# Designs tried in a protein design chat: VHH binders against q9uj72. Part 34

Target 1, 324 residues: q9uj72
Amino acid sequence: MFCGDYVQGTIFPAPNFNPIMDAQMLGGALQGFDCDKDMLINILTQRCNAQRMMIAEAYQSMYGRDLIGDMREQLSDHFKDVMAGLMYPPPLYDAHELWHAMKGVGTDENCLIEILASRTNGEIFQMREAYCLQYSNNLQEDIYSETSGHFRDTLMNLVQGTREEGYTDPAMAAQDAMVLWEACQQKTGEHKTMLQMILCNKSYQQLRLVFQEFQNISGQDMVDAINECYDGYFQELLVAIVLCVRDKPAYFAYRLYSAIHDFGFHNKTVIRILIARSEIDLLTIRKRYKERYGKSLFHDIRNFASGHYKKALLAICAGDAEDY
Short names: E, the ipSAE of ESMFold2; O, the ipSAE of OpenDDE; V2, 0.75 times the mean of E and O plus 0.25 times the DockQ between their complexes.

## First folded at step 18 (VHH; framework vhh_8dlx_2)

Design z3 (at its last look DockQ between E and O 0.81; V2 from the best seeds 0.00; counts 0 for: pae E 2.6 > 2, framework grips, grease 25.5 > 24.2, SAP .682 > .668)
Fold by ESMFold2, look of step 18:
Structure z3 (fold): chain B 324 residues (1-324), chain A 122 residues (1-122)
Amino acid sequence: as target 1 above (324 residues)
Amino acid sequence: EVQLVESGGGVVQPGRSLRLSCAASGFTFSSYAMHWVRQAPGKGLEWIGNIYHRGRTFYNPSLKSLVTISRDDSTNTLYLQMNSLRAEDTAIYYCAKGMKYFWDRSDYFDVWGKGTLVTVSS
C-alpha cells in the first residue's frame, strides 16, 4: 500500500579499479600549468566515493601531496567546486557545506534547509562528528548562533538526529492532524512550536498518516496549508520537511529545477545536490525530474551550463539514451 | 579488430637510451589518445604518460624528466623515447588505446598491446 519506488544513484564502484594508476594519471593531469581537465573528469566522476578516497591516499603516498589541495590550486570557479567536492566523504561534505553556509557575512538558509530537512538520523550523527573533527566547532551551537526564531528552533530540533523510527499510531495521527490544523488556523507562537515539534519528531511513516488525516479534516493539502499560513524561512523549512517525508527524490528534483530555472543557474545548489545524491538516489531524482518537468535533468544542465564544468556535471548526472 | 604491436625492446646497458615503437591498426589512430604503461617484474602496472590526437603530452610526475612520447599519424605509430636507463627501468612496456569520450564511464584503455620487454643490465 505504501510501497515506494526503489532508489538508486548514478555513480557505482568502478570495475577493475586500480587506485595507483588513477593517482599516477591524476598526477600527470595536475603537473604544471596545463591541467588535463578531461582526465580529472574521466577518473573522478567514474569512481565511487570510497574509491576516490583510495586514490587520494595513493596520490599522497606516491607524491607526498594532497590531491584536493593540488586541484584547488590548479582549478578555478565552479569546476574546482565540483572536482574538490567529489573528494569529500559524504558526512564531511555535508559538514563542509553547512560550515560555509554559516561562515562569514550572512547565512545561506536554503543550504541549511536542504541538508537538515532531508538527512536521516544516521546521516545527521555522522555529519555532526565530521563537523567537530574538521572545524573544532559544535554544529548545533553554530546553528543556534547563526539563526533565530522558529526557523532556528526547527533546525535545532532536526539537528538532534532523534526522529522517531518505525512508529505508527493511527489514533495519534488523527490527534496530530488536529493540532496541525489548529496551528494553521491560529498561527500563534505556541502553535508554531507545536507544529514544528510534530514535523521534526514523528517518524516518516507516522507523518504520512498525519498528512492523510490532515487532508481528511481540512480538505487541504499540507504544503498548500503551510504556504497560506506561514512565510519566510520557517515556511520554507516546513515545506521541505513535508516534501522529504512524502518523496525525497521528488524534493531534490524540485530543488534542482528551481536552481536551474529560477533567478539564473544557481551553481552551488546544483553542485551540492549532484554530489551528495550521486551514490544514493540521483538516478531516482533524474526520473522524478523528467516525469515532473518534461525535460531530462541532463538536457537542462547541457543547455544552461558550459565548459568543463558542464562536462563534469553531465558525467555525474548521466543521461538516458535519448540525451546523447 | 584493433591491434597494437610494440617493438624495440631488448637488452640495453645502464645509462643508454632506447626508443620503443607501437604500430596501430584497426581504428582511426589520429582520433585517439595513446598511452604507454609498464610493468616491472613483481610490480604493478605503472602509467608512463599519454599523447592526445593533437600532440599534447602528459607524464607520470615520477618519470617526466626521463621519457618523451611522440606519434606519427601518417604511419599510425606511437613512440616512447627513454633516456639514462637504469636497472629499475627493466619492465614489459605496453602501448594502450585511450577511450574517445569522457562520458563512456569505463576504464581508460579499451585495447592493450602484448608488450615488449626491456632489460637494463650491466
Scores: ipSAE 0.491, ipTM 0.841, lowest interface PAE 2.6, mean pLDDT 90
Fold by OpenDDE, look of step 18:
Structure z3 (fold): chain B 324 residues (1-324), chain A 122 residues (1-122)
Amino acid sequence: as target 1 above (324 residues)
Amino acid sequence: EVQLVESGGGVVQPGRSLRLSCAASGFTFSSYAMHWVRQAPGKGLEWIGNIYHRGRTFYNPSLKSLVTISRDDSTNTLYLQMNSLRAEDTAIYYCAKGMKYFWDRSDYFDVWGKGTLVTVSS
């Protein structure tokens, strides 16, 4: 059951916010002989994105320098990625991550899956615009060129940002469930197309009904059925969609756990999720994480990361095991 | 009780130097970063710089060439040396105590001094 009625982030607008003073302190931290990494963490992880934008503006105004540019110049490795990542507006950050996922040799399909399966129509439209403005390319075209098969088709469907929103229809849900069941049984290209069309275009509320009906008809969980019937990135994308429909915070908890444990700490994924969700539902993600895996996200980050990178991630996470 | 008391302020002529002091009490001074902040008449707060427990210092880039921050942990005293003072440096100067852990609170400082007035005039 979807527990998305109340979600909460970990980063909030700071009270008594002073962008000029913040920029001065950051200037001191970045423009000296040495870098005060603790100051960067203390400021940037305790300001919401809108406030960070104001800091960047103040920084530019006072020093004639780009804050992100200075951070990229002065910082290194994953710590740089965290600090610089925090400075992007959310749509631009998504665009940034997608662009890098498709740039160069190979494609980070998992990044594409994570972002496109989880974003709302509004977020998708905004990231498309941001992508075009920043990189002078069309996001849809790039996705198309970098992917193939039913995986591509599904991503292309998602990136349209045209998921239905509206009233639920139990009768239709039953019909769609039958289609999904048939798709799992026959597994033809046509059936895959029908399956992804349903999963990409129906409203979350409707899909929850569909999944319930699917369970009623097949006696099997939708995710289990997908895992049994399909493979590759197509399978992973389908699962991601289903998980996001059920419980988006739970999906990200799963992604974080996998990134930390299964992939030898996949830093890009951890950084991306913490930054992207810090103002949305990261607290809820923490709850789901602890509920599912028995240890706190904070605990695992503390154990697997090191240095100022760890400090930065923990600051974004903002809670210890005793809290959530 | 944690207290910070600034001293050394006064009226100085342009081009002169001035050294401010901040006496700290009520906490383990050597364990905390200390900051200097000033406020000119009709203007907002301006961060000057800070010094950490091992003497590592950071400065506002706009003021770096004009100021030096130091500390004496044996006497629990923070210092601000200012050189080549200008009329624009007229302000109330505050010392502030930094927080030990960033995850405890969102603020940079938990304690402020009452400030000392520096007036630069011919």
Scores: ipSAE 0.887, ipTM 0.966, lowest interface PAE 0.4, mean pLDDT 93
ESMFold2 (binder alone), look of step 18: mean pLDDT 82; pTM 0.833

Design z4 (at its last look DockQ between E and O 0.77; V2 from the best seeds 0.00; counts 0 for: pae E 2.8 > 2, framework grips)
Fold by ESMFold2, look of step 18:
Structure z4 (fold): chain B 324 residues (1-324), chain A 122 residues (1-122)
Amino acid sequence: as target 1 above (324 residues)
Amino acid sequence: EVQLVESGGGVVQPGRSLRLSCAASGFTFSSYAMHWVRQAPGKGLEWIGNIYHSGRTFYNPSLKSLVTISRDDSTNTLYLQMNSLRAEDTAIYYCARGFKHFWDRSDYFDVWGKGTLVTVSS
């Protein structure tokens, strides 16, 4: 209806869906000595998340067992992470990923950035509820304790889930652009605070106007300006926000390319993005990936992963029409 | 034309054994996983088990001790051996072909037989 790029996922509700039969087949795959990993892939990557929840319920009713638990017992390594991850409701998956990003030794700041910079108000509200229910603490308190400085302040603003929606004001866009330009010139703590408040709180529509006015005032692209003015995770978070405002599927394509080609990088990033975006915009992410990097995401996953882990990732990616 | 035809159904006494056959044609049988599914009158579909091209088998845990699936690739025939039959095993038994490609979204069990009725009575 509004002009713009159409976004589409790769996983859709299966026709002729039978959760009882699916649960029976998963039971057979998991409750013998030799796990049928191909059946797990063939079922779970071919059902949407809502259907997977019904399968888990049928499995519990039929066998008195927790499907996620059984998969974690029978599977290992990254294949386990893919198959178990598919079984999380989306808000709980985000909460689960954030919890593990912050607990234990160190903090996975890139996971925090990826999730909090990209999620909508509704998604943030739902993940905060899931986090509280699952872990008996609130997400904001954990972010506060595990992060510091302007990086923390920016994450704390994003996690409120209160970005303005639908509002635009061209006169205010010019004022906001002037504030951003001054923040790049002065770089004080107060200027950093003003910059993050604009980027976190203005609507996507308004920010696109702001970025155009910034170009008019400074002659420079907003991302380039942030890269020149700031560093560390604060800079990375600000860039992620701008990229998500401009072209969220392209942001995820960039993240996937980096994760795949940075040997020893967190395999969990590839898994997380494929699962989290599979019903939202993963098909569009594939298009941006091919456009930007020349090779399909499918091709790079084939080279990156092996075994049933590879098969599962390729099934979620669902191929590349240009390869066929 | 891809086709699956079940046979061997009929009336059988409780406690006895029965072997069902599924004749396959129109495709390379030896390269596909094959499944058995049944439907008792007035009930939903129940997956019995499968067999892969390698000969590996997996079974519904509720039926594992009662059934054996085998295949003969030289005759393109799938078999279901059922032992110690009970009245609750009365159902229409179907053979079905599984997915060809793990990334190609299609209807699960894209080819079904017409089914063969097994009645366990007396």
Scores: ipSAE 0.497, ipTM 0.845, lowest interface PAE 2.8, mean pLDDT 89
Fold by OpenDDE, look of step 18:
Structure z4 (fold): chain B 324 residues (1-324), chain A 122 residues (1-122)
Amino acid sequence: as target 1 above (324 residues)
Amino acid sequence: EVQLVESGGGVVQPGRSLRLSCAASGFTFSSYAMHWVRQAPGKGLEWIGNIYHSGRTFYNPSLKSLVTISRDDSTNTLYLQMNSLRAEDTAIYYCARGFKHFWDRSDYFDVWGKGTLVTVSS
């Protein structure tokens, strides 16, 4: 199930980087009545996160002002979200997104699913810490209070960041596959618990074996089985976990496609994924996107977004239809 | 050949004004954003400001009151007007071309002039 492709991002460290000069340009761009949005895009989308942090520091040192704060004051709508989002370290950005997903009117369950199903143990620990530092609240407690049922239980399991890592056990995989098969057949609360425990705690390598064994036993794909047997956000979370185990870039390609086409362009999702994955595997995501849907991510962003918001997203995407 | 050539530098007394020029050749000047950058002795590069093809200008906040950037597309010339010059304005002044498209993975400034020296001294 794992394609074995090397993952690659779209944003890289700029050579000959000068944080002071960048900060000066941004200062110029943000001062006055007219904001130079093109300058913002051209700088921030062409710097890696670490470099952007250095720019922010230089900006603070030079002007005694917070760059993110100034951007929030001067910019508006989704463009603001993109530019401001780029300025967060990855753990802080995840924490930011999770906090907003839970604090607003209702809960953005899809955001919770996307982040918690896809992050590594290390990333989870870092975001937990960041969450606590930024908001003076415990991430687990907030998740617990904002969700319910087996969905909550699964999220709580994931947010612990204690997924196994290491060696595989084919015999155990066969056993776990049987448990999953039984869970799909019986669909009791107990079976749901066993199912999510396996999916949340076994290593990715082990789960790949489990999924193969499941296919062997049931004659059915794991995702199809979940879709048939379960519903609601619990189902969606389970599917997300399985997809991330199989091919994380493919999962994000799916999320992006859905966000663009199924939700009338769900801006928050598109922004979050592009920013979060820009230095990790966004190029690979683009590849998966084109392979699966026949059109490039760039093409769809170009067609569904507008203005400087579009330009910013395309700049992060950093590839056209001739590439992938 | 794409080329930028700065001129107008020299020795000036404090409090005086100076106008620098940058002559562009080898490309469609009117289609590009142009920038001024300077480097004082022993210091790093400092961004002064830019002007877009639309005529919109942006400036380094620390220099805004002292400089004006303009362009003449009919003569392919970029200008930097500096007023009330100080000793700290002593530097080599460069004109630079900004890249046209955000998807070209080139440096932000893809073409530089050789620079012109401005010395402010009593």
Scores: ipSAE 0.895, ipTM 0.968, lowest interface PAE 0.4, mean pLDDT 94
ESMFold2 (binder alone), look of step 18: mean pLDDT 83; pTM 0.840

Design z5 (at its last look DockQ between E and O 0.77; V2 from the best seeds 0.60)
Fold by OpenDDE, look of step 18:
Structure z5 (fold): chain B 324 residues (1-324), chain A 122 residues (1-122)
Amino acid sequence: as target 1 above (324 residues)
Amino acid sequence: EVQLVESGGGVVQPGRSLRLSCAASGFTFSSYAMHWVRQAPGKGLEWIGNIYHSGRKFYNPSLKSLVTISRDDSTNTLYLQMNSLRAEDTAIYYCARGMKHFWDRSPYFDVWGKGTLVTVSS
């Protein structure tokens, strides 16, 4: 459970920031005969998102060209994804990731789970707006069309961005815990609905109480109970919600570890998490990663990635095994 | 002591060429990327270009046709060749050492010279 640790990212505003100079250096890197990938890494991974936006603006003003466009043209593969990804404001990046998760053949359910289970009401609101603006589609409608069953219902609940905030009620928590316990025992469609409604709508503070009461009643951990009683992406989503309520950095540590080890280094997940969390809690994620798995995130990235792609990821990670 | 010392500056007429030098000491010069930066009176810093230890070069697109950067690792010297100088090229020219590690949170450069003044006037 969340112990109230201070959370912090790995990327901070650079001191003595000069967007013009950065843009000039990037121009030199991108508009020459050959591309200076190291320059891209050294600049973009060492600037916060707001500063990167200023660089892009300066770049546009000086060269009459779009920085992201030039990077997309000059760069390739996962390295391109990292560099381009860094250039999105957070809501636009979430929208971007969700769009691509649902575009084409199939759906990346794990991406939907990761984003929608972890974002605040404010973030959800902003990504919905960004999604509509960028792609001229409604995010809720697209999610609805691309998913089904209780999984869809839960995602649709989350994407509303209407989770309660600020109040705790121990008596209600006990009641909700009983509902969850019953849901785990009966496992009917109705119980699944009640279960996801509680998990999606109660405040994090309240849910922490609920989970404690659930433990008291059932003698079982909430995650273990879900794993035992449910399956598929619905199960994964429920677990994600619970993990985010308990310790969001720990959830992302889990996601990163799974992406690196279980999926043969799922690049999209690793890139998305590192970029999205770099200014929020990536340092804390590193800590949780080390604590849980015994090796540093840096170590695993170093071992499983290669080339400039590896360098970029490590730069965002910004920490060695000695620190965590 | 790590040190960079620029030389070769002075007063030149428009259309002329000038070659600046930067002498490095106190570190393994051949292991670092080196940069040229300038600052005109009343203006901000402007990046000119760089050269990596591999010899790979990159330039500010606005200055690419007017400048050439080179290095001599045997003498620990960085060079900036400037051609067809204009009045707007009047500035203090600095040599700077690039960051060695990609995770370094330092500003653009960790070591600077004191600079050399170039004045282009008729």
Scores: ipSAE 0.401, ipTM 0.775, lowest interface PAE 1.1, mean pLDDT 92
Fold by ESMFold2, look of step 18:
Structure z5 (fold): chain B 324 residues (1-324), chain A 122 residues (1-122)
Amino acid sequence: as target 1 above (324 residues)
Amino acid sequence: EVQLVESGGGVVQPGRSLRLSCAASGFTFSSYAMHWVRQAPGKGLEWIGNIYHSGRKFYNPSLKSLVTISRDDSTNTLYLQMNSLRAEDTAIYYCARGMKHFWDRSPYFDVWGKGTLVTVSS
């Protein structure tokens, strides 16, 4: 039985779902010179992704038009990004975000870290398949080409989607903890390799034992040790892995807080997390956010975003009674 | 008590026009988008259109040339004008109240009228 909180999203399948009527309402909203943006929000944020796919099919069947295309023609800026993003199947959305993180000059390493450190084996497998089908490219090859060093090696290990699953081995946890402790003291290339292999390949349950043994051996928290020992994107990726193993909803709460407060409201990160986690654990992320930061995620979005963009984000986020 | 009551239905000949009314009570009418929806015999619900307090209105593209929605916020009344009626327009016509706020987690419409029957026949 679980000893902690159950995880839950904020978007569920709508009851009494009528994709034909939804398509009619979206047609009214999109097919004139004026656009009913509130209608778009009221429909699309209140349907799960599977239902949104059925709406898009009904829209195409009824009008011979591409719903996403019509939205892109009528909408602009971040509001367009939210509404279009809701229409992607989840594996394709991850693939889309990774493609654009690596396309052109420069690389958005924080996007790579956020996605690859947090996704399950199944999610990574489906994401790789979607990437190949959509872009005619191999995701692993693109990551290899766009990154370097131990950061690359760690991402390449994660993207294989082959993390161990199943029972734990306490004797191995003690051995792995000693390897991690030595790696933080010695900081050689070989120690970095051993460290990332443990973090990428052991099961979450095993890693929690490893982190407990690390605390016993070193007297230090694993994240604090990594922060003292390493720097750059390698360090950031290792921390992301540890945080996801411990409490994945709390990791995303931290990412959202940073995106809202540390960078002057980093829109791409907020949009990506809200959409990607909306049917998985966004409600739990909300709870972690309020527990750790004192203000609700709803409150912070309301204070830092504006217009229909704000309305769409708040509809996905939802709030507690006191937020309203 | 929040209530919507449609009226003006009946039997009408093809090619003619008809005006339906929806009397609203028990809530601040001007705070809500109002909708018309119909259901033909043996068919599913069909959205006709909506109108906001501002007068902005939007229509099902298939019906746009045949209908006009209006509202009178001083009398709490919603109207549907239908022209050039055809046999396929035979349906029960409902008025419905849209969501007040974008963060409401409610389904499509939270208040419906009982409907008024329109029959288009010779």
Scores: ipSAE 0.695, ipTM 0.908, lowest interface PAE 1.3, mean pLDDT 91
ESMFold2 (binder alone), look of step 18: mean pLDDT 84; pTM 0.843

Design z6 (at its last look DockQ between E and O 0.00; V2 from the best seeds 0.00; counts 0 for: pae O 2.4 > 2, placed apart)
Fold by OpenDDE, look of step 18:
Structure z6 (fold): chain B 324 residues (1-324), chain A 122 residues (1-122)
Amino acid sequence: as target 1 above (324 residues)
Amino acid sequence: EVQLVESGGGVVQPGRSLRLSCAASGFTFSSYAMHWVRQAPGKGLEWIGNIYHSGRTFYNPSLKSLVTISRDDSTNTLYLQMNSLRAEDTAIYYCARGFKHFWDRSPYFDVWGKGTLVTVSS
């Protein structure tokens, strides 16, 4: 059951916030002989993004320097990625992640899947704008050039940010379910196109009905059917869409668990999800994580990460097994 | 030209086994679910079973214990293994390309073979 109505993050606006004081403390931490990493963690993980932006502004005003720039210069490895990542507004961060996923040799398809399958129309619109502003390129064009096949077509559909919203139609859901069932039996390009069109364009509410009807007419779960019938990144993308439709926090819990356990701690994924979801639904993600896997996200991060990097992630996670 | 050609039919004694083949041409065989159906003399069309492009199979419950469907996508061939044949299994057997709903007894076919006759007699 989708519990979308009561999602909660882990980072909130700090009370009695003073951007000048915070900037001063960060200046001291970054401009000394040794960087005070603990100070950075204690401040930046305990401020919401809007507050962090104010701190950056104050920092610029006080020192004539860019806070993110100084952090990138003074910090290293994954700790740098966490601290710098926190300093981006959410759309800019998504744009940043997508650009890096497509830059250079190869493409991080999993990053594209995670972001584009999970973001709302509004978020997609904002990240497209941010992408263009930051990199002077069109996000759709870059996605198109970096991907191929039905995977590309599906991403291109998602990045339009035109998913339907609103009322449900049970009769239409039944029809769409039949199309999906046929697509599972007939693995043609046309059927794949119909499949992704349904999954990318119908509202979440409608798709929940479609998935139910699909199960009714096929006797099979939608995810299982996709896993059986399709492969590659196209399959993974379809599954991601279905999981996000069912329970977005649960999807991220799954992504985090896989990143931590299956991929030898895939740092980029863990960092991206924690930062991106910290003010949205990370507490709910923790809950789903605990419910599904029996251990807290906090516990697993603690066990698999180290150093100030670990401290930073745990601070963002902000909870132990007692509170998910 | 899209074509299905059944083979392997003939006269067999009760209790024996028989394997039918269906050769597909003119389309991407590996992309389609394939079906076996039969028609006994004086009776309607009976769905036997199918195999998805993934290799997953479904059977008519009345025939499940006696039949196995398989496919070889490298040779574009569909197979029907029948065991413990009875007189009641006498029929023309057809392979077909098509779609089947879970709740329907008969699928929808867009391509048929000409069929192969199986006669079970002492």
Scores: ipSAE 0.052, ipTM 0.527, lowest interface PAE 2.4, mean pLDDT 92
Fold by ESMFold2, look of step 18:
Parts: sequence; structure tokens; C-alpha cells
Structure z6 (fold): chain B 324 residues (1-324), chain A 122 residues (1-122)
Amino acid sequence: as target 1 above (324 residues)
Amino acid sequence: EVQLVESGGGVVQPGRSLRLSCAASGFTFSSYAMHWVRQAPGKGLEWIGNIYHSGRTFYNPSLKSLVTISRDDSTNTLYLQMNSLRAEDTAIYYCARGFKHFWDRSPYFDVWGKGTLVTVSS
């Protein structure tokens, strides 16, 4: 799938698609003692998600076997995670990632932030439905029980999937900007609540007006102000919301750069973003990455990952001519 | 000009063996995985198997005990050995070029031969 005229992914529907023959080739790759990992990469990264679902169905029909299950038996480590992840329908992949972010003794707050700050109303609705069907649990209830404070309140607002769409109101933008400015000055619990309500509920178009008015009132950039005023995961979530409103592909480029360079290569984050954005805006994310950091995303993955895991990531990412 | 040309087809009796050849030209043969695909009359395409320059081979699970794929990089030639042929093995047999680089956004089987007909009949 492609979303919008101005953003582009890296994985497209294959022309002349033949799911029966793809299933035969995957059978050859998976059902012996040895595994053809290169075949897995070339097939699964060169078909869109909808086509991968048809391949899995053909594989099941032909062999009576679960393609994901066979891959998990033959593959290991992060390569397994990439190849299995490609086989999830997008709403179920988001649900899967959120479930595992909250399951067990700890919580992966950065996964919650990344998914919930960036997804549209429709994506959140589909993700909640997939979560309920797959896990027999309510996503909102799980977020509530696993988080606390203003961080929780903000996530709970986002997961409603009810951000205003369309219409802007310039007079209200000025008033909203005053509320944000007062929240940075006073920092009471009530002001924090008003701030996150504005950021979670106003449309992207309205928030861009609000951020311009905030600059006019305070002389300060909205992200800089949040960084000065708040801390912890609440601060990180608010920044993620602002960055997604301004330039969502640039937000993901920043997340990828951090995941590759900060305190080691954070495999889970790199895998999640590449898979989730591969058919939406990953090409645009690549452009923002190179513009901001000077080196291509392809270059950095090649230098920090290894083996078939590296090959799979590079196949999803793709590169410009000079990368090859 | 990239070309693949199959040969060795013809009429053969059931139970016999047959070896098909595929001559490659116009590209660096040793850099590519090579594939065999067949199409029986009135049926869809069926993938037979592949081979890498290393000699590693992988086969359609339905055909695994019946065929052997080999290659000779010095003569740019791909081979398909078929044993204990049956009437159901009657098909047009194609060789096809696989991917060179896992990171290229290229479709599988970007180059096909014309095919060679194998008829298994008594």
C-alpha cells in the first residue's frame, strides 16, 4: 500500500504476482535440513504485505503448514524477528509489539511512545481491534494498568483514536498557545493535563498553527520549551507528539539514528520501524535521515549489522545508487 | 544481450532419464542463482529448484527425490537431471535467472529462456 502523494515506502506490490510459485520456493527454502535464507529475503521483501498474506495462505493450503511457524523453527535471533515480523498484517504487528512491550515484569515505554504518538485515528482503531481479537484483552485497560501519572493519561488520550481532523481555528490556536505557555510556566498537574489534552486532541493542521503562535508568544520552539519544562517519559512522549505533527518521517529518522548509535544497536526498534514504515513512508524517512545526519540509513545499517539479519534490513531499507 | 537457451528436450519413454542444458550468455553467470521452472499443458508454472554458484541446491518439496540441478561456471551452463520420468513430467522446461544482490529491488526471474519441451510417452 502507498499513503499520500508526498510520502513513499520502499516495498511495493510485485507485478505478475504468483503466490503458488512463491509458496513452492518457500517450501524448498524451509522444509529441508538446510535453509535458503537468501530466498526468504528476496521473496518476502519484494512482495507487499497483502501479497505475503496470500503466500502464507497458499503455503498452508499446499503443505498443511504454518509459514511463520516453519520460519521460527529454521531461523534464529534477530533474522527470525525480521522475517516473522514481515508476515504480520499491519494492525496485528502494532498490537503484537504493544503486547510484548507490556507483557511481563517491565514495560518498554519507548515502544508505546513510538507507536501511539505516530499512528492515525484509523490505525489506532484497527490496532485496538487486532489486539482484542489476538490477545482477548482490552488495549486501553492494559495501558492503564502498566503505566502511571501524566505519561499514562497522555497515552490513554492517544489510544482513544479521536484526534480532531480537518478544520482549523486561528483564534483558538492563539488561545491554545497561551495555555501551553502557561503550562510551561506553572507546571501544575492541572496545567500538564491541559497541555497533553491540546497535543493529543487537536488536528495536525491546528497544532501547526498553535506551535507558530507559541513561538510568537514565547520566542521559543515548542520542543525546546517541553525539554526545559518537563522530564521523564512524559516529556519524551510530548516531544514525540510534536515531532510527529511537524514531520513524521523526520521523527522516525531521528528514532532510527538513536537506535543505531545510542548505547549499541537497538535491534527491536530498528526492526519495528523498518517493517511498520516499509509500505508507508520509509523512502521519505531515508531522505530525512540522509539530510539530517549526512550518511544514508543504508550505510549505517551496513556498518552496524551483520549476516543475513543485515541483508534483510538492507533489502527492506533499499538504497540510492551510490550505496551499492 | 542477456540470453538463456535451453536444450535437450524431446520425446522420452517412461522410467528413463533425461538431462536438460541451459546455455547462458551476456552476463556474469557465476554471480547469479539459477532456477528451473516447468509448465505442464493446461497447468500453471511449477518451480523445480535452484542452485547457487557455491553448488548449494534447493528443491520444490514435491519434486525433491526426482531431480538434480548442477552448474558449470566455466562453460556458463546450467543442468537439470531428471530420473524415472513419468507421463506427468511432460512439460515445457524453462531456465531462469535469479537475483544477484539481496538488496536490489528486482523481480525474481527477470530473464527466462524460451523453454524446451519434454514429452514423456510410450
Scores: ipSAE 0.647, ipTM 0.890, lowest interface PAE 1.6, mean pLDDT 91
ESMFold2 (binder alone), look of step 18: mean pLDDT 83; pTM 0.841

